Miniprotein binders against q6w4x9r395to579. Designs and how they scored, part 33

Target 1, 185 residues: q6w4x9r395to579
Amino acid sequence: GHCSLEGGSFVTTFDARPYRFHGTCTYILLQSPQLPEDGALMAVYDKSGVSHSETSLVAVVYLSRQDKIVISQDEVVTNNGEAKWLPYKTRNITVFRQTSTHLQMATSFGLELVVQLRPIFQAYVTVGPQFRGQTRGLCGNFNGDTTDDFTTSMGIAEGTASLFVDSWRAGNCPAALERETDPCS
Short names: E, the ipSAE of ESMFold2; O, the ipSAE of OpenDDE; V2, 0.75 times the mean of E and O plus 0.25 times the DockQ between their complexes.

## First folded at step 5 (miniprotein)

Design P26
Fold by ESMFold2-Fast, scan of step 5:
Structure P26 (fold): chain B 185 residues (1-185), chain A 89 residues (1-89)
Amino acid sequence: as target 1 above (185 residues)
Amino acid sequence: DTLRERAEILYELAKYLMEFAELAFEAGNFEEAFRLAYEAARLITEAIRLATEAIKEGDTDPETRELLREAFKLAIEVYRFIEKVAEEL
């Protein structure tokens, strides 16, 4: 399945449902038990002057217990805060320059990320069939049904994108209003 | 076909799709307008990739640089159109 983040603030889910949102925060794109070591793919959105939109994608992050790989629109790749020269290889992940305008993160666990650097910073996420019905986040649940693609972090299917997107905000988000979560619902 | 010739074909195809996307938008067919514009976006980004690779591989033809400039302009227009269509979805 394929999920794309294009044109600054557009997302197309694994089940091919397109939507747009506003917001300047880090959002969870993909969480799955298929990702090793509690891994998650995240997207960072900030204010943009390029598309004349209020927000645009500025970085993609892969976070696990061992790694925090950040690919930014400035063509800088870091892991755990330290800049890395390409190609950069870990046990299960390789980041390399695919073309002059594209970086690729290839993994051994069925996740692939291609990042377009120019003319507009964009990301393309590909997952193998083992992820079907096993994904959560902005890229949707990959179950073949678009009617529940706006399933929030609390497991509720919403009719609109705004509550869905807001539910997938990651912590450490000073540009967005962070809601206190009550663990006793 | 050279990288530049392939980029030219994709660029022209993206322009063609945008004409249909605009027509669909004017007719109130916002889902179809979005689909066509999204396809145009994918084609134009591939055209930019191919033209850029041609230059990296030694293509010094001014027409290749002009193609790349026009492709970037079209890409901006396509994404502005997609933003407009999304307001209706």
Scores: ipSAE 0.000, ipTM 0.143, lowest interface PAE 19.4, mean pLDDT 73

Design P3
Fold by ESMFold2-Fast, scan of step 5:
Structure P3 (fold): chain B 185 residues (1-185), chain A 89 residues (1-89)
Amino acid sequence: as target 1 above (185 residues)
Amino acid sequence: DTLREEAERLYEEAKKLMEEAIRAFEAGNFEEAFRLAWEAGRLITEAIRLAAEAIKEGDTDPETRELLLEAFKLAIEVYRFIEKVAEEL
């Protein structure tokens, strides 16, 4: 299944439900028991330029017990706070430059992330069939039904995006970009 | 060849959906305009991915690079249009 974060403020879930939100915090995109070492994928949003009516994606974070990989719009990749040269490989994850405008994070556990750097910072999440019905977060539950795609962190299906998005805030804004605010550090 | 051909097909489909979205917007059908433009956004984003992948895999054809540039231009247009339509919803 595919989940996308596009145009700064638009999300399409794994079940193809589109929605828009206005957020300036870190949000959980994907949690699943299929992710090793308590892994989670998160998105960091901030204000877009000077306009207060718009927000934009500024970084994507993969967090586990071993790794905190941050890919930011300024084309810097860090793991556990240290800048890395690409291609960067860990035991189960490889981050590399796919094209002049795209970075890819490939994993051994059925998760793939492609980040578009230019002209607009965007992210595309692909998960294998083993994730079907086993995902939580902004990307939805991947169960084939769009009516419960807005399932909050408390397990309640909402009719609007705003309550759904707020329930998936990962912490203070912007928490995920700084090691000292990392819950696991 | 297959990556570039698929990217071209998706680019053309996105362009047609955008024309339909603009017509729906002119008619005051904002929900339909949003739906069509959103679908165009999905297709154009995939076209960009496939065209970029073709270049990464050794496609040196100037037409493929031109396709990628035109796809980026259309993507910007699509997402700006979606934001305008969202204001009416």
Scores: ipSAE 0.000, ipTM 0.182, lowest interface PAE 15.2, mean pLDDT 73

Design P30
Fold by ESMFold2-Fast, scan of step 5:
Structure P30 (fold): chain B 185 residues (1-185), chain A 89 residues (1-89)
Amino acid sequence: as target 1 above (185 residues)
Amino acid sequence: DTLREEAERLYEEAKKLMEEAIRAFEAGNFEEAFELASEAARLILEAIYKAEEAIKEGDTDPETIELLKEALKLAAEVARFIAKVAEEL
């Protein structure tokens, strides 16, 4: 299955459902019983100063009981707060430069992450078939059900997408200002 | 029954299954804990869907919105628990 984070704040889920949000927080991208050591993949969004979107992806984090690997738009890779030179290898995870503009995090447990550094910071998540029906987070469930209205209803209804996204926040973040179409205050 | 009433029943059922899953985990019955938590995950997802459908159909009651928020929080908790159980399997 494939999930993408593109163009600042666009997400395409494992079931190929696209949606967009404008939040500035750390969000849970993927949780699954298939991830070892209570592992989770997270995405960090922050304010954009020059982009057409109000927010943009600034870092991707893989967190487990042993590791906190952060890959940032500044091309810095850290684990547990310490900067690492590439290629960086742990027992189950290798981070390396795949091309001049792309970093890859390969794992032994069926998760692969490719990060585009330039011209725009973007991420692509690939999971093996063992993850089918066993994923949670912004990348959606991976159940293959084309009649599943969960992500669709969240993506098209005003307010519901923000509630869905808000539920996956991993930190204390300031309340995002609701986009008011009427400037009466 | 209303969609909100259906969502509320599913939410409460998911909570009970999670209590059973935690007890199974504490007893060392990891396969049972995984199955119970997986069923709780299915029920909580259904509760979220029903609550969203109620809101989409015009239910602006603060209780319905709060139910959706609590269901989404429980879904995240269930996902974390399933990840924890998986490392014992």
Scores: ipSAE 0.000, ipTM 0.114, lowest interface PAE 18.8, mean pLDDT 71

Design P31 (at its last look DockQ between E and O 0.01; V2 from the best seeds 0.00; counts 0 for: pae E 14.5 > 1.5, placed apart)
Fold by OpenDDE base, look of step 6:
Formats: sequence, structure tokens, C-alpha cells
Structure P31 (fold): chain B 185 residues (1-185), chain A 89 residues (1-89)
Amino acid sequence: as target 1 above (185 residues)
Amino acid sequence: DTLREEAERLYEEAKKLMEEAIRAFEAGNFEEAFELARRAARLIWEAILKAEEAIKEGDTDPETIELLKEALKLAAEVARFIAKVAEEL
């Protein structure tokens, strides 16, 4: 399954459902029992302009009981608040520079993350087949059905992205906004 | 075929589908555009997966890295396009 965070506000779920939102919070992208040590992948969004519709991804965070790995738009990689040089390796996670513009987080447990640094900070999440039907968060549930991807943290299927996205907030933030601007603008 | 060669083939196919999707969209055939773009999305992710696998297996060829880069770019384009088309459905 592949999930993408692109264009500042676009998300494509593991089931290939595209949607857009505008929020300035940290959101859970992926939770799964397949992630060891209560691991979760999160995305940090912030304002990129003056309007409420100008939001963008600014960091990706992998959080577990042992690690808090942050890949930020300024190419700084930290674990538990300490800056790390690349390639950086933990017990089961490796972060390295894949290209001049891409970083990769490789894991031993079937999660892969590619982060595009320029010109737009974007993230691409890949999970193995063992994750099928066992994922939750903004990336959806990876069950081959796009119609139920907007399942909230409480297990309720929503018809709109805003409530869905808001349910996966990891902090105190304003409510997410839906398609207020032309995606081509 | 090597993983890189397979990925390259998939990338090219995805690219062609995307071009067709764009033409369909411009013609007002939104349903067709949507379907074509979705197909492109599937293929491009397969390409990415194969390219990544090649790299994991030790493929150090600069062309593989470049392919991955281009595939990711195309994936982003396709994703945005799908979102755009979806608004017209």
C-alpha cells in the first residue's frame, strides 16, 4: 500500500482515495498493530502563507516507545530531540539520503518512508502486504475499499474529509478545512 | 527483466496513461480521465515499489535513483490530477 502527502494539502490513501485538507496540526498518518512498540507515523502541518488555505507539510514524525524520529523540511533529522547525522540507524530503523532531494526511512517491519525535500516537502508512505486491513489514520485502512477510508479514530465512517482528519489530530489545533481553494491554484 | 527495467516500463506506461487522462479531461470526458488517472496511479506506485526494491537489493545505478525520483514526481502529479478530476464528477 502507498500513501502520499503531496502538494502541501493533498493526501492519497493506501486505497488510492485522494482528498485535500487544510490544517495546522500534527496528525496521525498511520497506526497499526504491525508497527512495533506502539509505533505511529505522523505528519506535521503548518501555515505556509497568510490565508487559511495556505498550509503545508513541514515534518514527518515516527513515534514509538523508544524513538521519536523527526524529519523536517529543513533537512534536519532528530531522534528524541537530538540531531542525527545521516545515515542514522537505530535497532530497526534507518534514515538515509536517497538522492539530493530525497530522504528515506527504511524499517525492518515493513514500513518505508520517502521524503521529498525540494521543491515541495512531500512524503510517500509504503507498507507491506501484512498491513492490509490493519491500518488507521489519514492514510486510511488499506482494505481495498475507498469508500470507508474516512473512518475516524472512533471507528465512524465520515462523508467528508474535515471531520475525518480532525479525528486524527495528535494535539490541540484548529479544525481542518476542506477544499476552499482550487487545487490547481 | 531487472527490477529497474520493470520499473521503467511501468513508469512509461503510467506516463502515457496520464497523458491520455489529461487529454480526456481537456475534452470534458471526466469519467474517462478519472479512470485513466487511477490506472496511472496504480502503475506508478508499482514502479516506485520496484525501484525501491532494486535500491534495497543494492542497485547503485544512478539511473535507478533518477527513475525513482521521476516516478515520485509523476505520482505527485497524478495524485493532484485525480483530485482535480474528482471535483468534476
Scores: ipSAE 0.012, ipTM 0.239, lowest interface PAE 9.1, mean pLDDT 88
Fold by ESMFold2-Fast, scan of step 5:
Structure P31 (fold): chain B 185 residues (1-185), chain A 89 residues (1-89)
Amino acid sequence: as target 1 above (185 residues)
Amino acid sequence: DTLREEAERLYEEAKKLMEEAIRAFEAGNFEEAFELARRAARLIWEAILKAEEAIKEGDTDPETIELLKEALKLAAEVARFIAKVAEEL
């Protein structure tokens, strides 16, 4: 299965359901018991200065009990806060430059990530067949049925993307401040 | 050339390079396989960008949409192949 984060605001799930995304937080893309050491793939979105999108992808994070690998749109790769030269290898993960404009994170556990650095920062996630029906997050549940792709973090299937997306905000993201109202002008 | 025609040519060239990469891998020529596959990756990602741009500019032809779908599938296959070849280096 293939999941993509494109154009800063578009997601296509593992079951090929496309939807638009608007948010400025860290979101869970993929959680699965198939990921070792309580692993999760996450996406960081921030406000975009580009007219095509209100928000854009700015980093992808792989987090486990062993690693916190961050791949940023500024072409910096860190693990546990320390900048790394490529190719960077751990026991189960290798990050390297696939092309002059693409980085790849290869894993031994059936997850592949390709990040396009330019002209637009985008991410492409591929998972092996062992993940079928065993994924949760923005990339969907990978069960071959698109009607329940918007299953929230609470296990409820929603008919629309907004509640689905909001339910997958990471717990380390602080609550957004309510829009300020100027009582004087 | 239209963006779709450029994407189609890049896609077909990437497919040929992958056939060569697979043959090199089967012959035990892992460094050659790795370089051929990385070259295929460059071409396939260019094809994807051109197909995406065509669609953004209003090309709703089913052939263009199918080309993007097939190019994304090939890009994933190329990434998996590169990961496999890297284990042998």
Scores: ipSAE 0.450, ipTM 0.798, lowest interface PAE 2.1, mean pLDDT 80
Fold by ESMFold2, look of step 6:
Structure P31 (fold): chain B 185 residues (1-185), chain A 89 residues (1-89)
Amino acid sequence: as target 1 above (185 residues)
Amino acid sequence: DTLREEAERLYEEAKKLMEEAIRAFEAGNFEEAFELARRAARLIWEAILKAEEAIKEGDTDPETIELLKEALKLAAEVARFIAKVAEEL
């Protein structure tokens, strides 16, 4: 299964459903019982331009009982707040520079994250088949049905990305309804 | 125990652990709060899976659907709390 976070706040789910949103929060990207130590993958979005609605990915966070690995757009990798030189390895996770512009986080539990640092900070999530039907978050539920990929944290299938995305906020931040409206609308 | 009954028990235990985690956080015991909240998250995730399986197997009782909705709501709240606690570690 493949999920991508691309420029312009564009997301494609594990079931290949594309959507775009604009928000300034930390969101649950992927949570699953297949991730050890209560692991979760999170995406951090922030304002990226002059427009009131421009937001972009600024960091990806893998959080578990053992680790809080942050890969930031300023190209710094930390674990539990401490900067790490690459390659960096724990018992289950290896983070290394794949190319001059790409980092990879490889794991023993079927999660792979590839982060493009330049020209635009982007992320690509790959999960093994054991995750099928067992994921939650912005990457969808990986059940082969795109019609319910916008399932909120309350279990409601929504037709709009904004309600879906807002339900997966992982921080104390305003909902989409409280965002500054675009002056043109 | 039916799948719904198992899910309900797990959900209630998760709520108790979350309340304890919040008290630990307010007391400044951030490592304890983190561990309790992660345990709560594991239990609520399992409750969600069992409720979903019950529905998949034909349980259409409104209470099972309501349990699933409440469990998903709590899971989101627990995830947000875990992220908040992690910032203090």
Scores: ipSAE 0.000, ipTM 0.177, lowest interface PAE 14.5, mean pLDDT 78
ESMFold2 (binder alone), look of step 6: mean pLDDT 88; pTM 0.870

Design P32 (at its last look DockQ between E and O 0.04; V2 from the best seeds 0.00; counts 0 for: pae E 20.0 > 1.5, placed apart)
Fold by ESMFold2-Fast, scan of step 5:
Structure P32 (fold): chain B 185 residues (1-185), chain A 89 residues (1-89)
Amino acid sequence: as target 1 above (185 residues)
Amino acid sequence: DTLREEAERLYEEAKKLMEEAIRAFEAGNFEEAFRLAAEAARLIYEAIEKALEAIKEGDTDPETIELLKEALKLAAEVARFIAKVAEEL
């Protein structure tokens, strides 16, 4: 399976369902029991510099009990808050420059992340067959059925992207005035 | 060219580069395999963008949707291949 985060806030799920959203938080892209040590892949979105109505991907984070690898649009790679020279290798993860404008995070557990740095910050997530039917998050459930790709964190299949995306917020949301009819959980 | 035609051309070019990358890898030319696969990656990501743009502009043709699915599949194969090649460098 392949999931893409392109052109600001456009996502194509592992089951090839494209959607767009607007968000300024950290969101869970991928959670799976196949990821070691409670691993999760996350995406950080922020406002576009030129328009309040547009949001864009600004960083991708791989978080586990061992590692917090951050790849940002500023072309900085950190692990647990420390900047790293490429290629950077741990026991199960290697981060390296794939092209002059792309970085790749390769893993021993069936996850590959490619980040385009220029001209637009974008991400591509690849998972092996062992992840089939065992993923959750913005990239969908990878079960071969697009009708339930918008399965929320509560296990409810939604027909719209907005409720789906909101259910996968992981933090770093701005302190906005909550409407009483649309409260944050 | 339509966006679908551009995506199709990029997809076919990426496939040819991957065939060359695989042959280079089998011959033990890991640096060349990496270079060819990286170029294939660039083309396949562009093909995905063009296919998605066509869909966003209202192209619901099953051929366009199938092209997007095939391009996403090839992108996954390219990423896994590059990871394998990187182990040999």
Scores: ipSAE 0.112, ipTM 0.536, lowest interface PAE 4.7, mean pLDDT 76
Fold by ESMFold2, look of step 6:
Structure P32 (fold): chain B 185 residues (1-185), chain A 89 residues (1-89)
Amino acid sequence: as target 1 above (185 residues)
Amino acid sequence: DTLREEAERLYEEAKKLMEEAIRAFEAGNFEEAFRLAAEAARLIYEAIEKALEAIKEGDTDPETIELLKEALKLAAEVARFIAKVAEEL
């Protein structure tokens, strides 16, 4: 299964459901019992360009009980807060420069992450067949059915991408935190 | 303060505000409970972002990941509480 995070905050799920959102938050991209040590893949988005409504991917984070690997748009890779020279490996994760513009995180547990560093920071997530039907997050549930890919962190299938994406914020927040201050208020 | 230390301070302040929000809710002061919980949410989101920024800048302190995990847990609790309070408004 393939999930992509592309420019302009576009996402394509494991079931090929495309959507777009605008947010400046950290989101849960992928959780699964197939990831060891309570692993999760997270995506960090921030303001980009001149328009205040433009957002883009600035980092991808793999978190588990053992590792906190950050791959950021400044091309620095860290684990548990320490900068690492590439190639970098643990017992089950290897991060290496695939090309002058791409990094890859390969794992023994069926997760592969390719990060495009230039010209724009993008990410491509690949999971093995053992993940089928066992994923949750912005990449969807990988069950072959696009109609329920927008399942929220509370297990509710939503009809809109906005509600779905907001439910997967790291630290799920109600709409009040997204409220614009009305100048007349 | 390092980014990790700032994140830790924000996390602790968010915890205190959440305790106050719960007391306000139990007293029936739902608008105050909402205000306090919203402020706690703002602080915990800032704590999460500072912890993540510390990681991006190469923070070598292993407790930063533990703080991030704790902050994510608290953020989820705050979000559920805000939804509960909003039902009373």
Scores: ipSAE 0.000, ipTM 0.095, lowest interface PAE 20.0, mean pLDDT 75
Fold by OpenDDE base, look of step 6:
Structure P32 (fold): chain B 185 residues (1-185), chain A 89 residues (1-89)
Amino acid sequence: as target 1 above (185 residues)
Amino acid sequence: DTLREEAERLYEEAKKLMEEAIRAFEAGNFEEAFRLAAEAARLIYEAIEKALEAIKEGDTDPETIELLKEALKLAAEVARFIAKVAEEL
């Protein structure tokens, strides 16, 4: 399964459903029982301009009971608030520079993350087949059905992206704006 | 703790319970899912009461209103979840 965060405000789910939103919060991208130590992948969005429609991804966070790994747009990688030099390795996670413009987080449990740093901060999430039907968050539920990708944190399928996205906020933030569109547009 | 802070704590605890409830549901443990969700509902109710009390006592912080709003939203979601779980029982 492949999930992408592109163009600042576009998301394509594991089931290949594209949508767009504008928010300035931290959102859960991926939760799954397949992630050890109660792990979750999150995305941090912030304003990139003066307009409410000018929002962009500014960081990706992997949070577990043991780690809080943050990859930010300024190329700083931290774990539990401490800056780390690359390549950085924990028990089951490795963060390293893939190219001059790409960082990669590799794991031993079937999660891969590639972060493009420039010119636009973008993220690409890959999960193994063992995750099928067992994912939750903005990346969807990876069950081959796009019609139920907008399932809220409470397990309720929504018809609009705004309610769906807002349900996956990690904190109290302004409500997201929605516009369903092709991420490639 | 202030009433708002107490409400926030209860709200967060309820969210955690719902996360557990969802996991239970996904595992096919519907009875456990139901129990956890019901407990979450109780905590949310208490959170709402605390927030309302704060407002009654003169809390004019917009964050308190926002908390109340979020708690009400969560309450609705919990209710829908419980209904969903009930269909599996």
Scores: ipSAE 0.000, ipTM 0.184, lowest interface PAE 14.2, mean pLDDT 91
ESMFold2 (binder alone), look of step 6: mean pLDDT 88; pTM 0.870

Design P33
Fold by ESMFold2-Fast, scan of step 5:
Structure P33 (fold): chain B 185 residues (1-185), chain A 89 residues (1-89)
Amino acid sequence: as target 1 above (185 residues)
Amino acid sequence: DTLREEAERLYEEAKKLMEEAIRAFEAGNFEEAFELASEAARLILEAIYKAEEAIKEGDTDPETEELLKEALKLYEEVWRFIFKVREEL
């Protein structure tokens, strides 16, 4: 199954449900018992400049009990806060330059990540069949049914993307549904 | 060329590529439509950055603000189109 983060703020789930959101936070993209050492894949979104509605993917993070691998739009790869030269290898993960504009994170546990650095920072997540029905997060539940792809962190199926996205925030950020208001005092 | 003139040129090139992408899509050439629209997205994003930079550097021309507004709208439309193309691939 494929999940994609494209055009700054568009996501297509493993069950091929497309949606857009406007949040600026770190979001849980993929959690699964199939990921070793309590692993999770996360996506970092920030504002894209002067815009009424645009947010952009700025980094992808793989976090486990052993590793915090960050791949950012400035082409820096870090693990546990330290910059790494490519190819970078751990016991189960290799990060390398696949093409002049693409990095790949290959794993031994059925997760592959391809990051497009230029011209637009984008990410593509591929998971093996062992992940079917066993994923949670922005990439959906990978159960072959798109009607419940907006299942929140509380296990509730939502009809809209906004509540779904907000439920998968991993940081102390404003909710995507909240707007700035003029000072009242 | 000014940043505004560069942004205008990129915007017009992106519009032309989108016309070609739409024609490819209507002809059932989904791979070609995807490549053309992806290149249009790249050009329009560059146009956005150049228009934003022109404004930050003190360009107060309403034409530059309108160009940025139109470029942002086209960028959203291009990615909506790319999503539609992906459904056929």
Scores: ipSAE 0.005, ipTM 0.173, lowest interface PAE 12.9, mean pLDDT 74

Design P34
Fold by ESMFold2-Fast, scan of step 5:
Structure P34 (fold): chain B 185 residues (1-185), chain A 89 residues (1-89)
Amino acid sequence: as target 1 above (185 residues)
Amino acid sequence: DTLREEAERLYEEAKKLMEEAIRAFEAGNFEEAFELARRAARLIWEAILKAEEAIKEGDTDPETEELLKEALKLYEEVWRFIFKVREEL
């Protein structure tokens, strides 16, 4: 199955349901028992443009018990906070420059990530057949039915993208600073 | 040229590519429609960046803000179109 994060703010799920993403936090893109060492693929979004409703992808993160691989729009690749020269290899993961504008993360466990760096930062996720019906996150549940593609982290199917997206926040998103209002006003 | 003038030219070029992409799609030429729309998306993104830079550098012209808003709307429309074209490929 294929999932794409394109045009800065658009997602197409593994079941081919397109939706627009609005958010300025880290979100779980793909979580599955098929990923080793409690692995998860995450997407980092930030504000883009003048409108507060517009956001864009700025980094993709693969996190497991052993690795925290970050690929950013600034063309920096780190693992566990240390910058790495490409090609970079671990036991199960290889990150390399596929073209002058694209990086690829290939794995031994059926997950592939291709990141377009220029002119627009975009990501493409490919998973093998073993992931069918076993994915959670922004890329959907990969069950062949688009009517439940907005299944939240609590297992509820929503009709709108807003509640779906918010449910998949990574939990470490700072709240916007708001001035406290007088409770009696 | 000013950053606003650069953004405007990129925006107009992207609009023309989208007109061609829509015509290709209507004619059943889905590969051509996809390529044209992807090129339009790249030009629109560049236009957005140029318009944002102009505003950051002190361009207070309401036309620059309107151009940015129109470019952002077109960018969203172009990606909706690209997703529609992908269903035919």
Scores: ipSAE 0.000, ipTM 0.163, lowest interface PAE 14.1, mean pLDDT 74

Design P35
Fold by ESMFold2-Fast, scan of step 5:
Structure P35 (fold): chain B 185 residues (1-185), chain A 89 residues (1-89)
Amino acid sequence: as target 1 above (185 residues)
Amino acid sequence: DTLREEAERLYEEAKKLMEEAIRAFEAGNFEEAFRLAAEAARLIYEAIEKALEAIKEGDTDPETEELLKEAIKLYLEVWEFILEVREEL
């Protein structure tokens, strides 16, 4: 199944339900028993432009008991806070530059991530069939039924995106973004 | 025969189905519009799979990147259309 984060603020779930939200936090994008070592894919959103209500994707994070891999819009890849030269390989994960504008994170456990760096930071998530009905987070539950794609972290199906998105906040939002203390230049 | 060529063929077929879906919607044939758009969504999803697999296997052609980007954009547009059609059913 495919899940996409596009146009700064649009998400299409694994069951093909599109929605938009505005938020300035780290959110659980995908969590599943199929991800090893309690793994989770997370998305970091921050304000864009002059409007407080306009937000955009600024980083994608893969977090497990062993790894915290951050891919940011400034083209920096880190693992556990250390910058890595590409291609970067671990036992089950390889991050590499597929093109001048795209990075790919390939895994041995059925998760693939393609990140577009330019002109707009975007992410594309692919999961194998073993994830069917076993996902939770912003990408939905991948069960073939779009009516329950907005299942909150408490297990309640919502009719609107805003309560769904808020339920998947990863807690201490600003601290999850590695460039947070960067003065920007 | 390449994954990119397969993705391109699926993408073009989906675009034609969407032209038919839009015409059906304009004619007030909402059930036919839904059916055609759902089939287009299925083909676009396959195109995305094939384009991602091509990239994973080392295709660094900018045309493959653009195809992936356009396919996902069309996929989102197709589902926006489907949800709009459902309101008329």
Scores: ipSAE 0.000, ipTM 0.111, lowest interface PAE 18.0, mean pLDDT 72

Design P36
Fold by ESMFold2-Fast, scan of step 5:
Structure P36 (fold): chain B 185 residues (1-185), chain A 89 residues (1-89)
Amino acid sequence: as target 1 above (185 residues)
Amino acid sequence: DTLREEAERLYEEAKKLMEEAIRAFEAGNFEEAFELASEAARLILEAIYKAEEAIKEGDTDPETEELLLEAYELAWEVIRFIREVEEEL
């Protein structure tokens, strides 16, 4: 399954449901019992004018008990706060420059992340079939049904993105502001 | 100019047009965003053609393959963006 964060503020879930993002916080993108050592992918959004939008992706974080790998729009890769030269390898994770504008994080546990650095910072998440029905977060639940892709952190299926997005906030930041009656962007 | 140099110029022009298209879209100028993105699509497809022709003619420079991959990525973004703009029109 594929999940994408594109155009600064658009998300397409593993079940191919697109929606717009209006938050300026760190959000849980993907959480699953299939990820080792309480692993999770997180996405950081800010008001930066990088994509000329009010909200844009500025960093992607892979967090586990062993690692905190941050890939940011300024092309810096850190693990546990230390800058790393590419290619960077751990026991189960390799981060390398795939092209002049793309970084890839490959793992041994069925997760792959590709980050586009230019012209717009974007992320593409690929998970193996073992993750089907076993994911939660902004990328959805990967169960083949788009109608429940807005399942909140409390396990409630919402009809709108605003409560869904706010439920996946990590850290202390302002709640996302989104009007349900806005046209689909 | 070589085919690779032509592809590079077209790619950079397409990127600039997409930045303008995104700005127009954010300002609520959906018709302008559509026109700018459509022109970006035309240029990026031409860049892909030029880069592919360079490789067919024996260009083995890794930079040419890199440019082709970057052009495909931008083309994907442009096509996706145009469909999104059409939803607002």
Scores: ipSAE 0.000, ipTM 0.087, lowest interface PAE 19.8, mean pLDDT 72

